# Designs tried in a protein design chat: miniprotein binders against q9bqp7. Part 118

Target 1, 240 residues: q9bqp7
Amino acid sequence: VPQNWFPIFNPERSDKPNASDPSVPLKIPLQRNVIPSVTRVLQQTMTKQQVFLLERWKQRMILELGEDGFKEYTSNVFLQGKRFHEALESILSPQETLKERDENLLKSGYIESVQHILKDVSGVRALESAVQHETLNYIGLLDCVAEYQGKLCVIDWKTSEKPKPFIQSTFDNPLQVVAYMGAMNHDTNYSFQVQCGLIVVAYKDGSPAHPHFMDAELCSQYWTKWLLRLEEYTEKKKNQ
Short names: E, the ipSAE of ESMFold2; O, the ipSAE of OpenDDE; V2, 0.75 times the mean of E and O plus 0.25 times the DockQ between their complexes.

## First folded at step 10 (miniprotein)

Design mb3 (at its last look DockQ between E and O 0.92; V2 from the best seeds 0.70)
Fold by OpenDDE base, look of step 11:
Structure mb3 (fold): chain B 240 residues (1-240), chain A 89 residues (1-89)
Amino acid sequence: as target 1 above (240 residues)
Amino acid sequence: SREELLERIKELIKKGDKLLALYLLFDYILKYPDNPEALIEVAELLLEMGYPEYARLVLEWAKELAKKTGDPELIEKVERLEREIEERS
């Protein structure tokens, strides 16, 4: 049980957005400060087993590609991910804010992969927007807040070369999603709250993306795990 | 066997195949995560190979396991290696 329990949902916020659908999605800039990001917390609280799994993978890739080849591979993966997020932001943004759509950004297997998910996405409330949990002292940059199949969700878009048909295969992504949910639900910059999460795993080959929907119950379960990771991080930082 | 695998890794280290040796050491850690003796041996090799940060991480793991087993000899061995890493750093 977390020592510093805090609710994921804000009882003071109604589930119904008081305001009409904002014509423009929120895009709050991330302020760089001493407050740890969700990503940093998760990375610094990985188990030793998880660390060595990643290191073994890294060394295997270096053996296969060489050091320079692995650097190039890593750079390409990063670039592909960035372009995918930029393309999604462009797609999900209102037409009036659409800068000249770089048609080249839309021509990716990842974009093809998520098309069936995008059909069920509506009511975009935020895109690439910063969230801050003032009480728990963490920040994050969420990809999207929108309705998925009529349910308001924090949506996290992931790229993968390998199938991830199960939410368990997404590692700490569920923790990231609920961390963003909890922060947003208590961030004064947002007038609404979310009760659901969605992880979308897009594939490079254009095969149908896997949606991993997280209902309020599942979100609550992962929230407890997130709080434990945050406490672990805080303790480690005090000892450094 | 565990011992045969470790000897193979040591041979690779001697031959200068550090990349393959490092991969196999990580694989070895993951094969025997609950064996503090095995982890200590890996930490020693990592230190010899010039990877003190990985050695530290492995030793922390070994220490956690050793404390659970209550083996004072293992704890002492870990602490000795930790001191050696600090002295070389």
Scores: ipSAE 0.707, ipTM 0.914, lowest interface PAE 0.6, mean pLDDT 91
Fold by ESMFold2-Fast, scan of step 10:
Structure mb3 (fold): chain B 240 residues (1-240), chain A 89 residues (1-89)
Amino acid sequence: as target 1 above (240 residues)
Amino acid sequence: SREELLERIKELIKKGDKLLALYLLFDYILKYPDNPEALIEVAELLLEMGYPEYARLVLEWAKELAKKTGDPELIEKVERLEREIEERS
């Protein structure tokens, strides 16, 4: 149990649409300052096992591709992920050119991969939007908040070249999702409550994406783990 | 066995196959993560190869493991080696 426990859900908020809610998805810009981001907290508090799993993977790739080949590979992976997120934002945005963009983007393997999931996504409330936890003092930039199969979710889009059929395969992604959720639920820029998460792992070859749905109970379990990571980050900062 | 794998890694270091040796050292500690003395030996090899920052991380891992099990002698051994590394720098 973390020393500075705080609830993930806000009892004064509802997940139902309000008449005062904007008709277009929210997109609050991220304003960086000294407050740590979710990704920084997670990167600075990786377990030694996670660190060396990453280093072993990097070294294996360097052995296969050479140092320059590895740099090119990682740059391409990053660029593909960025383009995938941009494509999804365009598809989910309620703009007049949506149909034409959607048809062109269907030629992407990653976009083909998520088609069956997108059929169940509706009621988009936020896209590429900043969140801040005013009490716990962290910030983040979430991908999407929308209804998935009728449940309001923080949705995180991931790309992978390897199958990730189990949530345990997604490393810190569940922590990232619940961190955004807890921040949004206590951020005055938002009026609604989100209680569920969804991690969608898309594949380059167009194989069906794996959706990892997180109900309220599972979100609460990962929230406790996120609070421990945040506590660890804070302690490391005190010791600097 | 663990001993045989570590000896093969030492042979690669001696031959100058540093990239393969580094990969195998990372693979080794991930396969045997619960042995702090093995982690300390890997840290020593990383130092010989010119990777002091990796060595410090491995020693930190060994110390975390020793503290979790409450082994004060292992903690002292790790801390002595950490000081030795810092003094050499």
Scores: ipSAE 0.680, ipTM 0.901, lowest interface PAE 0.6, mean pLDDT 85
Fold by ESMFold2, look of step 11:
Structure mb3 (fold): chain B 240 residues (1-240), chain A 89 residues (1-89)
Amino acid sequence: as target 1 above (240 residues)
Amino acid sequence: SREELLERIKELIKKGDKLLALYLLFDYILKYPDNPEALIEVAELLLEMGYPEYARLVLEWAKELAKKTGDPELIEKVERLEREIEERS
């Protein structure tokens, strides 16, 4: 029931990429401006129950590890996630850059976890690429656009630590994917559109990653929820 | 019971075990998420413990629930406590 509904798909765009240069993935640089990011919108519109669940988890971890131990733990989890994304970009990028690869980056359990998924990934069209929804006025940095089992997807890579539980917003992951999809489909830097999404949850111990495929209908359902979150964010900023 | 849990938490605060008390306070509000009086009690304890930002966060939820009840005494209590938090911050 968004007041300012907007379609996720662009009827003036093909859902097939132009084949004239299919071997070089797009990497649009992220611009620093006042436009809110997808992750900022989602963080600022969490329900109170979600907030208190995270605070309880945080306090439990502080009891177990101490304040400094918790800070180190969260820093290490964040660093491992960054390195995972860097490794995936390197693995999926065919072009040699002037940057040398770190072998320890490629030997993580998370990389082992996704190997069976990577076998089904082909036709990489974008990696770590900025998107902007010019009409709805939000930005994001998508992880990957590629075919998964023959379906062109916005792919989002997530980490989940085993054996320790890590609180991660799994309900917001589909919103993040569709927000990137909608932005990409209406961003002049892209000549094609994507109608499917994929969320891949990788595990620290190397256990097989869990794929969550989202077809066009499911994406449209989550798009409505994203629009509501964006409206909620915008209304909060009017009252700041 | 809710009162037994709260009394246990108050005893921990008195003994100076603020970290365990803080964890149990968040656990307490998740057990009673639709009770504005319970949330107000937690906010008061958080303020007494020296956590005014946590108190403000909990009180925001209590305010939303109090408005749904239409109870003017609950709303006024929330607003009075909000002003106390701002004055001490």
Scores: ipSAE 0.539, ipTM 0.849, lowest interface PAE 1.3, mean pLDDT 84
ESMFold2 (binder alone), look of step 11: mean pLDDT 82; pTM 0.772

Design mb4 (at its last read DockQ between E and O 0.98; V2 from the best seeds 0.78)
Fold by ESMFold2-Fast, scan of step 10:
Structure mb4 (fold): chain B 240 residues (1-240), chain A 89 residues (1-89)
Amino acid sequence: as target 1 above (240 residues)
Amino acid sequence: SREELLERIKELIKKGDKLLALYLLFDYILKYPDNPEVLIEVAELLLEMGRPEYARLVLEWAKELAKKTGDPELIEKVERLEREIEERS
């Protein structure tokens, strides 16, 4: 149990749309400062087991591919992930707000993989948008906020291929989602409430993506774990 | 056995096969994550390999275990290795 608990949901907010809500998805720019990001907090509070699981994977890949081969592999994985997110933002944004379209971004196995998920996504309210928790003092950049099967969700898009390139992100994905959710629910740039999460794992070969839906109860459980990680981060920072 | 695995790792270090030795050291820690003797053995070998950054992380792990168990002998061993790292810096 965290010693300084704070609620994930804001009782003064509703998940229902208002007539005055903007018709274009919000895209608040991320402004870097001394306030830690969600990813920074999670990275600095990894368990020793998580750290060495990642290091063992890196060494195995280096043994298999060589130093240069590993660098190329890692660069390709990050580039594919970046292109996947850019394509999703393009697909989910109104056409009139886009400055440029790349046809190649829209034709990939990852995009084919998520087609059945996208059919159930509507009412997009935020894309690649910054969130800040003023009271708990952390920031983040979320992928998407939209209705999935009628429920307003923080949606996080993930790519996967064998072997999994982002093992640490896989372990902490639910924590990232609820951290963004709690921040958005208390961020004055937003007026609505999100109570559900969705992690979508897309596959390079076009195999159907796997959705991991998180209801309000599950989000509350992961929120408590996120508060413990944030507390650990704050304590480690004070002891430096 | 643990002894056979440890001897294989030491032999690889001696032969200069540092990449495979490092992989096996990480694998060794993960097979015995709650064993402080394993953590101390690995920290010593990481220092021998010239990897004080990894040795420091392993010693932090050993301290976390000592805090949970209240083992003063383990704390003393960790502190001695930490001083060795500082002396070599």
Scores: ipSAE 0.700, ipTM 0.904, lowest interface PAE 0.6, mean pLDDT 85
Fold by ESMFold2, last read:
Structure mb4 (fold): chain B 240 residues (1-240), chain A 89 residues (1-89)
Amino acid sequence: as target 1 above (240 residues)
Amino acid sequence: SREELLERIKELIKKGDKLLALYLLFDYILKYPDNPEVLIEVAELLLEMGRPEYARLVLEWAKELAKKTGDPELIEKVERLEREIEERS
């Protein structure tokens, strides 16, 4: 029950493709702003239980790998995630050639993992593109907007190594998607809107990725939860 | 049991096995997340281990729970420990 409810969808916008829309996906650059990002809001509003779940996991990893081993592990995880997103942007960009792609970007269990999902993705409208909610004053960088099985979605790509939990990203993934969706639907840089979401969890060993489709009703339910997190963030900032 | 786990953690702290003690302390509070006395016990142990950054977080959690119950003695105990942490910083 947010105090400042705002709709996720914009009734002045069509969700249908427009013949005048560019064939090259949008890539709005992220601007330097004082307004908070989606990821900052979510990180700053974690419950204490979530914080200590993460800390317990860190300590278990340090016990298993040592401190230096854990540093190496986390560096490798971040590098793999970065390369995964770079590869997906390259694969989904109609303007790139195979000569411009790093062959190691394309050699990944994660990329193999998503191949069956990519076959159902078409009509790419945005890649690695900034969004800003002009009224609620938050920003984000969405991964992809494209059709999945005929439905225009905000798509978020996630990596997962099967033997480990990554609790922080898992619990907030739907909130991140709807926050980007709401921002895009009210951002003057975009002429269209999106009513569905897709979270794709890719696996290091190449196992088939899990798609998590979010229809408009489910997105609206998570939007309410996002508004509460944004409200909580704003309240915490007032006390500083 | 809770008491047996806490005793093992105290033994590890005494022996100087800080990494295992820290893991077990976090595991302990996650098993009893609705008990402000558990959180206060853990915060005291974290302070004795030289980890005031974690002790502050645990005390914030304990204060949230204590305020929900309306127990003024628990709130005062948490606030006293918060003052102790601030003075040691």
Scores: ipSAE 0.697, ipTM 0.918, lowest interface PAE 0.7, mean pLDDT 85
Fold by OpenDDE base, last read:
Structure mb4 (fold): chain B 240 residues (1-240), chain A 89 residues (1-89)
Amino acid sequence: as target 1 above (240 residues)
Amino acid sequence: SREELLERIKELIKKGDKLLALYLLFDYILKYPDNPEVLIEVAELLLEMGRPEYARLVLEWAKELAKKTGDPELIEKVERLEREIEERS
């Protein structure tokens, strides 16, 4: 049980959009500060088993590609991910801001992969927007807040070369999503709250993306796990 | 066998095939994740390979396991190896 329990949902906020919510998605810039990001917390609280699973994978890739080949591969993966997020931001942004749709960004297998998901996405409220949990002292940059099949979700877009048909195969992504939800729900820059999460795993080959929907109950379960990771991070930092 | 795999890794280290040896060491610890003795053995080999950064991580894992088992001898052995890493860095 977390020592510093904090609710994921804010009882003072309504799930209903205030009529004053701007039609333009929020894009709050991430401030560089000493506050740890969600990603940093998760990375530094990985189990040794998880660390060595990644290291084994890395060493295998180096054996197959060489050191320089692996660096190139990693750079390409990063670039592809970045381009995918940029393309999604462009797609999900209001049409008036789309003056410079780089058509080349839209021509990717990842974009093809998510087309069926995008059909069910509406009511975009935030894109690439920073969240801060002032009480728990962490920050994050969420990809998207929108309605998926009529439910308001924090949406996290992921690229993968391998199928991830189960939410468990997304590793710490559920924790990231709920961390963003909890932060957003208590961030004063947001007038609304979110009760659901969505992880979308897009594939390079254009095969249909896997949506992993997280209801309020599942979000609450992962929130407890997130709090434990955050506490572990805090303890590790006190001992350094 | 576990012993045969360890011997193979040691032979690769001697031959200078550091990349394959490192991969196999990581594979080895992942095959026996709950065995602190395996972790200690691997940490020693990582030190011999000139990879103290990985040795430290493995020893941290061994220490975590040793604390869970309550084995004071394993804890002492890990702490000794941690000191050796610090003296060499």
Scores: ipSAE 0.733, ipTM 0.921, lowest interface PAE 0.5, mean pLDDT 91
ESMFold2, look of step 11: ipSAE 0.678; ipTM 0.903
ESMFold2 (binder alone), look of step 11: mean pLDDT 80; pTM 0.749
OpenDDE base, look of step 11: ipSAE 0.621; ipTM 0.880
ESMFold2, fold request of step 21: ipSAE 0.661, 0.667, 0.694; ipTM 0.906, 0.913, 0.918
ESMFold2 (binder alone), fold request of step 21: mean pLDDT 80, 80, 80; pTM 0.755, 0.750, 0.756
OpenDDE base, fold request of step 21: ipSAE 0.731, 0.733, 0.731; ipTM 0.921, 0.921, 0.921
ESMFold2, look of step 24: ipSAE 0.637; ipTM 0.885
ESMFold2 (binder alone), look of step 24: mean pLDDT 80; pTM 0.746
OpenDDE base, look of step 24: ipSAE 0.667; ipTM 0.897
ESMFold2, last read: ipSAE 0.643, 0.666; ipTM 0.900, 0.902
ESMFold2 (binder alone), last read: mean pLDDT 80, 80, 80; pTM 0.757, 0.742, 0.759
OpenDDE base, last read: ipSAE 0.731, 0.731; ipTM 0.921, 0.921

Design mb5
Fold by ESMFold2-Fast, scan of step 10:
Structure mb5 (fold): chain B 240 residues (1-240), chain A 89 residues (1-89)
Amino acid sequence: as target 1 above (240 residues)
Amino acid sequence: SREELLERIKELIKEGDKLLALYLLFDYILKYPDNPEALIEVAELLLEMGRPEYARLVLEWAKELAKKTGDPELIEKVERLEREIEERS
């Protein structure tokens, strides 16, 4: 049990729309300061098994591609992921159409991969937006908050190359989602309640993306694990 | 078999094919995660390859498993490698 437990959901908030007129999705800019980000906390508290698996993946790729080939591969994966997120933000933004954006951003097989998921996404409330938990002292930048099949979700978009998936922080994806959720639910810049998460894994070859839905109970379970990781991070910083 | 695979990996280390040996040790550990001997081999190999930070992390995992086995030889090997890592830092 975490020493400084705090609830993920805010009983003072609702998931229903507060305004009849559609609002532009929120995009709060991330302010850099001493407060750690979700990604930094997770990176600095990786389990021994997570570090081992990441290093194993790295050595396997170097063995197959060589040092220079590995660096080119990882650079290309990063660039493709960045372009995928930019394209999704453009597609989901009400102020811009696909025709108003760079055509090259929309040519990725990853965008084809998520088409069937996007048909079930509506009521976008936040895109590429900063969240902060003032009580627990962490910040983050979430991808998207929208309704998926009628349920308001924190949505995290991931890219994967079949059959060789890029290993970034695969085991921490649910923790990342609930960390953003808990922060948003208690952030004064937002007025609504999110109780569900969605991790969408898109594929480079255009094959159908896999949605991994997280209901409120699953989110609560991962929230406890996130609090333990945050506690570990705080203790490591005190002892360094 | 489990023991045959580990012996083949040790032979690769002796032949100087350290990168391939490391990759195969990783596969071994994923199949047999409770074996501290394999983790000790990884830590030792990583230290030889000039990666003491990662060697230290793997060795902490190996130490936890070795203490659970109660095998004094494995515990001694872990402690020896801990001293080597500290000296080379």
Scores: ipSAE 0.013, ipTM 0.478, lowest interface PAE 7.6, mean pLDDT 80

Design mb6 (at its last fold request DockQ between E and O 0.93; V2 from the best seeds 0.77)
Fold by ESMFold2-Fast, scan of step 10:
Structure mb6 (fold): chain B 240 residues (1-240), chain A 89 residues (1-89)
Amino acid sequence: as target 1 above (240 residues)
Amino acid sequence: SREELLERIKELIKKGDKLLALYLLFDYILKYPDNPEALIEVAELLLEMGRPQYARLVLEWAKELAKKTGDPELIEKVERLEREIEERS
């Protein structure tokens, strides 16, 4: 169990909207500093098996595509993911002129894949926004905070070539979501409470995206695992 | 067998087919993840191939396994190779 346990939810906060809420979704810029990001913590605390599975995959791809081909492949995957996130931010933004300018981004298979999910998304509170946990000392950049089927969620958009019908197939994604949630719930830049998560896996061919909803209980379970990863990161940093 | 696969990898290293050998070494580690002796042998080959960073990662895994068994000889061998890697880097 984690030695430095801290609650994911803030008892002084409500998930209900109030008159002080911004009319436009929050977009707090991420400031680079020595405080570790969620993604860095997760990358630095991978199991040895996870590391070697990744290295074997990389080496196989290099053997098949060459070093230049591998670089092009990874660059294309990154670019597709970036464009998908930009399109979603545009779609969910209340700024109509921005949506009109980015019309071309709305025509990808990934966007078609998430249409049925987007119909159930409303009340957007934050988009591409920075979070910081001052007590636990980590930062992150979350994709979206909005209501999904009436529940306020931290929403994380993912792209995948292979089907991901179960939450276990999304690897560290649940940890990433709860890390953002816990940070936001204790970040003074935000005034509301998030208790649910949603991982949406979109497919390039337009096949229906898989939504992985995480209720408060499931979020609490993954939060404990995130605290253990954060503790491992802190210990490794002290010993290096 | 484990020994036959490792001999094939050693032959590829000797021939200079380093990219294929490296792939097969990573595959070997994943096939024998619970054998600290096998992981130590892989680390030695990675060091011979001039890949000390990968050798360090494999030795960390081997050390975790050796500490679980409480075998002082395996722990000593891992620590000796860790020192050797530090000296060569």
Scores: ipSAE 0.475, ipTM 0.827, lowest interface PAE 1.7, mean pLDDT 85
Fold by OpenDDE base, fold request of step 13:
Structure mb6 (fold): chain B 240 residues (1-240), chain A 89 residues (1-89)
Amino acid sequence: as target 1 above (240 residues)
Amino acid sequence: SREELLERIKELIKKGDKLLALYLLFDYILKYPDNPEALIEVAELLLEMGRPQYARLVLEWAKELAKKTGDPELIEKVERLEREIEERS
C-alpha cells in the first residue's frame, strides 16, 4: 500500500461530460519546472529486469544494424513518432484551426493503422495539453482527451513495429495514462473528470492498430502501481 | 544449460566478440534472474569487459536476492565485489 495515498478520481467533479462540447480543444503549454514529469518518474523507477530487457533489445539491434545504424534507426523512430503525433493533432483539431495540413504527414502507415480507431473518436476536449498534480508534485503532457465509443478517455497514441495485442505488452504505458488521468482530475485548469484510459498502438505497415481500453476499475489498479513508483522516485531523490 | 551458456560467453569474451558477449550476458541475466550466484558471475564478467555500470546494477540485484534467501556468504561475496568495482572505477 502506498504511504501517501491519493485518489485518482476527484469526487468534487461531475462524471457527466458537461454537454458543452468545447469548440476548441484545450492545449495548456508544459512549463519546465523542478517538478518531475510522468515519463521521468517511470524511467528512473524501472526495475532491473526492465532495464536489462531494454539493454538486451538495444544490443540485439546493434548486432543487426551496427552502432551507427542503430543510432540512425533510433533517430528515425523518434522522428516518425513525432510526425505521427503532429498528424493526429492536425486530424483531431477543429477545421478552423487547421494550418495547411501537410498532406505528407497524413500519408503514413501509422495514420492508416489508426483510421478505424479515429472513427470511434469524438468530442475532443484536449490535445497535447499539460497536466499538473499539485499535491503529488508531478507533471505530464497528455496526447488527447476525447470520447472513444461514447466514453471520455485519456488517449495515448503509441507507435510500434511489432504487434502489441495485449495491454501487458505496452509496459509502463498504462501507468502513464493513469498518471495523466489523476493529474488532470485534480488540475484546476480542467473543469471535467476522466475515468477511462485508451492506449492505441499504431503500426508502421498500416495494419489495424490495437486499442487497449482501460475502464475505471483497471485505471484504479494501475493508479496504485503509479503511486508506488512515484514514492520510489521521491525516496531515491531524497537519498541523492 | 546455465553453465554451458556462461562458458560460451566466456569464450566469446576471450575471442574479442564483445557485442555478442554483452547481448548474451543480458540474455543470461533475464533467463536466470532468481539465481544470485549466476548474477554474481555475470557481474564479474561485466567488470572484466570494462562495463562497471552494468556490473553494479547486477550486483545490486544479487544483493537483493541474497538478502531474501538469508545467505550471509552470498551477501559477503557481493559486498566484496562492490568494493572491487569501486576500486577499479
Scores: ipSAE 0.737, ipTM 0.923, lowest interface PAE 0.5, mean pLDDT 91
Fold by ESMFold2, fold request of step 13:
Formats: sequence, C-alpha cells, structure tokens
Structure mb6 (fold): chain B 240 residues (1-240), chain A 89 residues (1-89)
Amino acid sequence: as target 1 above (240 residues)
Amino acid sequence: SREELLERIKELIKKGDKLLALYLLFDYILKYPDNPEALIEVAELLLEMGRPQYARLVLEWAKELAKKTGDPELIEKVERLEREIEERS
C-alpha cells in the first residue's frame, strides 16, 4: 500500500478533446535532469526473480547463437524497434507531402501487423512527447496520445517475436502507460487529460497486433502499483 | 532433484563448460527462489567461475530471504561472502 498516494486524474482538467483544436500533435522535447524517468524507475525496481528471468533468457540465447550472434541479434532487435516507432510517428503525423516519407520505414512486418489497429486510431494529440509529473517528480517520453475506437488513450507501441494475447504477458508495460498518463494529466504543457490506455503488441511476421485496452478503472489499479514502484525507487536512492 | 542438478552444474564447471553452467545456475535459482541456502551455494559457484557481479546479485537475494527467516548464521555467511567479493575487487 503506497504511503504517499496521489490521484492519476486531475479534477481541474475536465476539458474534452475537440477535433477543431489540434492541427499538429504535440511533441514536447525530453529534457535530461535529475528527476528519474519512468523506465529508470521500473528498471531499478525489478524483483530479483525478474532480473534472473532476463539473465537466464540472455544465457540461453548466447548458448544458441554464440556471443557474437547474440550481439548481432540484440542490435537488430533494437534497430527494428527504432524503425517501427519512427514509422508510426511518420504515419500518424499530419504531413503535407507524403512523398518525403522514407518508404523503407514502411517495409516492416511490424507495420503490417498494426494496420487494423491504425484504422481505429484518430484525433492524434501527441507523438513522442515528453511528460513530467511535477508533484511526484518523474519524467517520461510517451509514444502517442490519440483516440482509439472513440476513446482518448495514451498508446504504447511494442514489438514482439512471440504472441502476447493477454495484458498480463506485457510485464511492466501497463505501469509504463499509467505513469505516462498520470504525468501528462499533471503536466502544465498539456491542456487536456486522458483516462484510458492502450498497449499495442506488434509482431515481426505481420500477424495481427494484439491491442490491450485499459479503461479508467484498470488504469487506477495499475496506478497504485506504479506508486509502489516509485516509492521503492525513492527508498533505494536514499540508501545510495 | 535439487542435489542432482547442483552436482551436474559442478561437473560442468570442473570441465570448463562455463556457458552451460551459467545458464543452469540461473535456471536453478529460479526453480528454488525461496531457499537462501541454495542461493548462497549458487553465489559461491559464481565466484568460483569468476563472475563476481552475478554473485553479488544472488547474495542480495539470499540476504533478503535470510533476513525474513531471522537465521543469524545465514545472514553472517552472506555478509562474509559480500566482503570477500569486495576484497577481490
């Protein structure tokens, strides 16, 4: 149970998105500072079980591929993820000349995988945009804020080589989404708020991506878990 | 069994098959995550393999469990091994 609870939603922000308001999605620059990022908090508060699950996986891959093969594999996975996010930002950004788009970014199984999801996405309000929770003192870089099937969501895009049909198989991703949501809802750079989340898991082979929708109640449940992780991080920093 | 698996890992370390031994050590601690004696033994094997950074992480886990049990001999053993790692730096 968090000792320092704070609400995920901001009661002073009842404004709803309007299609006539946004012409270009927000892209607030990420500024490096002493305030921890969401991803750093989550990485530094992994349980020992989580740490060794990852290490066992790494060793299995090294046994299969060799050291150099594993390095090549991880480099390719990183590049594919980077290209995927760049392609999505390009696709979702309002552009006057589409011919200036890099066509190689669109040649991806991951992009094919999300096509059915993109049909349901509209009203893009933010892309690759920094958020800061001024009271709880953390920062993040969210992927996208847009409507999904008519509901304004913080959307997080993930790549995977294995199917993840259930939200529980997405590990800490729900915590990442609600941390961004809470920060955005209390960040003075944003005049609107969001109450829903969406995690979209895209697949390398182009198989249909799995959307994991998070309504306000589910977001509040994960918000409590996020606050616990933030408290754990703060305690670790005091001992350092 | 736990004892059979650990003896297999020790044989691999002796033969110099360190990559397979390391994988099996991590698999072993994930199968017995509530056993601080098992974690301490893994940490000792990791030190024998020249992997002090992994040994340090396993000892942190063992220390958390040993404190929950309140067993002063286990806590002292973990702390002694932690000092040994720091001295080998």
Scores: ipSAE 0.685, ipTM 0.911, lowest interface PAE 0.7, mean pLDDT 85
ESMFold2, look of step 12: ipSAE 0.659; ipTM 0.904
ESMFold2 (binder alone), look of step 12: mean pLDDT 81; pTM 0.754
OpenDDE base, look of step 12: ipSAE 0.715; ipTM 0.915
ESMFold2, fold request of step 13: ipSAE 0.512, 0.309; ipTM 0.840, 0.742
ESMFold2 (binder alone), fold request of step 13: mean pLDDT 81, 81, 81; pTM 0.759, 0.756, 0.766
OpenDDE base, fold request of step 13: ipSAE 0.734, 0.737; ipTM 0.922, 0.923

Design mb7
Fold by ESMFold2-Fast, scan of step 10:
Structure mb7 (fold): chain B 240 residues (1-240), chain A 89 residues (1-89)
Amino acid sequence: as target 1 above (240 residues)
Amino acid sequence: SREELLERIKELIKKGDKLLALYLLFDYILKYPDNPEALIEVAELLLEMGLPEYARLVLEWAKEEAKKTGDPELIEKVERLEREIEERS
């Protein structure tokens, strides 16, 4: 158990809708500040295996594409991911569904990939919204909070060109999801409790997306690992 | 063998094919992560290539594996290389 253990779930909160919940999904903007983001904590505390897997991939791509080709490739991957998230926000937002849709955004293979998942998503409560853990002092920007097959989830949308049929193949993604969950559960800007996570890996060719559902027990297991990463980050900052 | 792969990488470094050598060194680390002697040799090659940042990460891994063996000479070699990097930085 981490030295600075803190619970992921808030006993004072319910996952049931209440009258104080807004009628439209929350979208709290992320403020720049000195409080570390979930992504920064994870980047600064990568395992040696993760670092060298990433570096091997990078060198392979540079060998195949050249330095300029690699930069163009990574820029395109980033842009595709950004467009995928923007399309999902538009599709899931009640306000945006009443506006003209960009046909080019909706034509992507990634959007086709997630259609069967989207049919099981309802009761959207937050989209592209900032979360802050007030006690543990970290921030994040989550993709979506909605019911998936009747369970309120933090949902994280991922793009991949390779199959990711097992949750273990998504690396730090489970840690990212539970970090957002724990923050939201203790953030005064939100009034509800999230106990489940969902990582959805979409494919460029339109192949069916792989959903990785995380129940409360699995979330608690990854939460402990996230707390260790946060503790490691804090110790590294003290020593700089 | 493990040793034959590393010798091929050394030849690539000598020929100035540093991009391919770096790729193969990272591939080698991922295939033989539990061998402290191999990790130490890879760290030395990374230093020779002018990559102390990567060498430091490999030495952290090598130190963990060396401690598992209980071999004091391996631990001392890792710590000597770590000090060398600190002094040059």
Scores: ipSAE 0.538, ipTM 0.841, lowest interface PAE 1.3, mean pLDDT 86

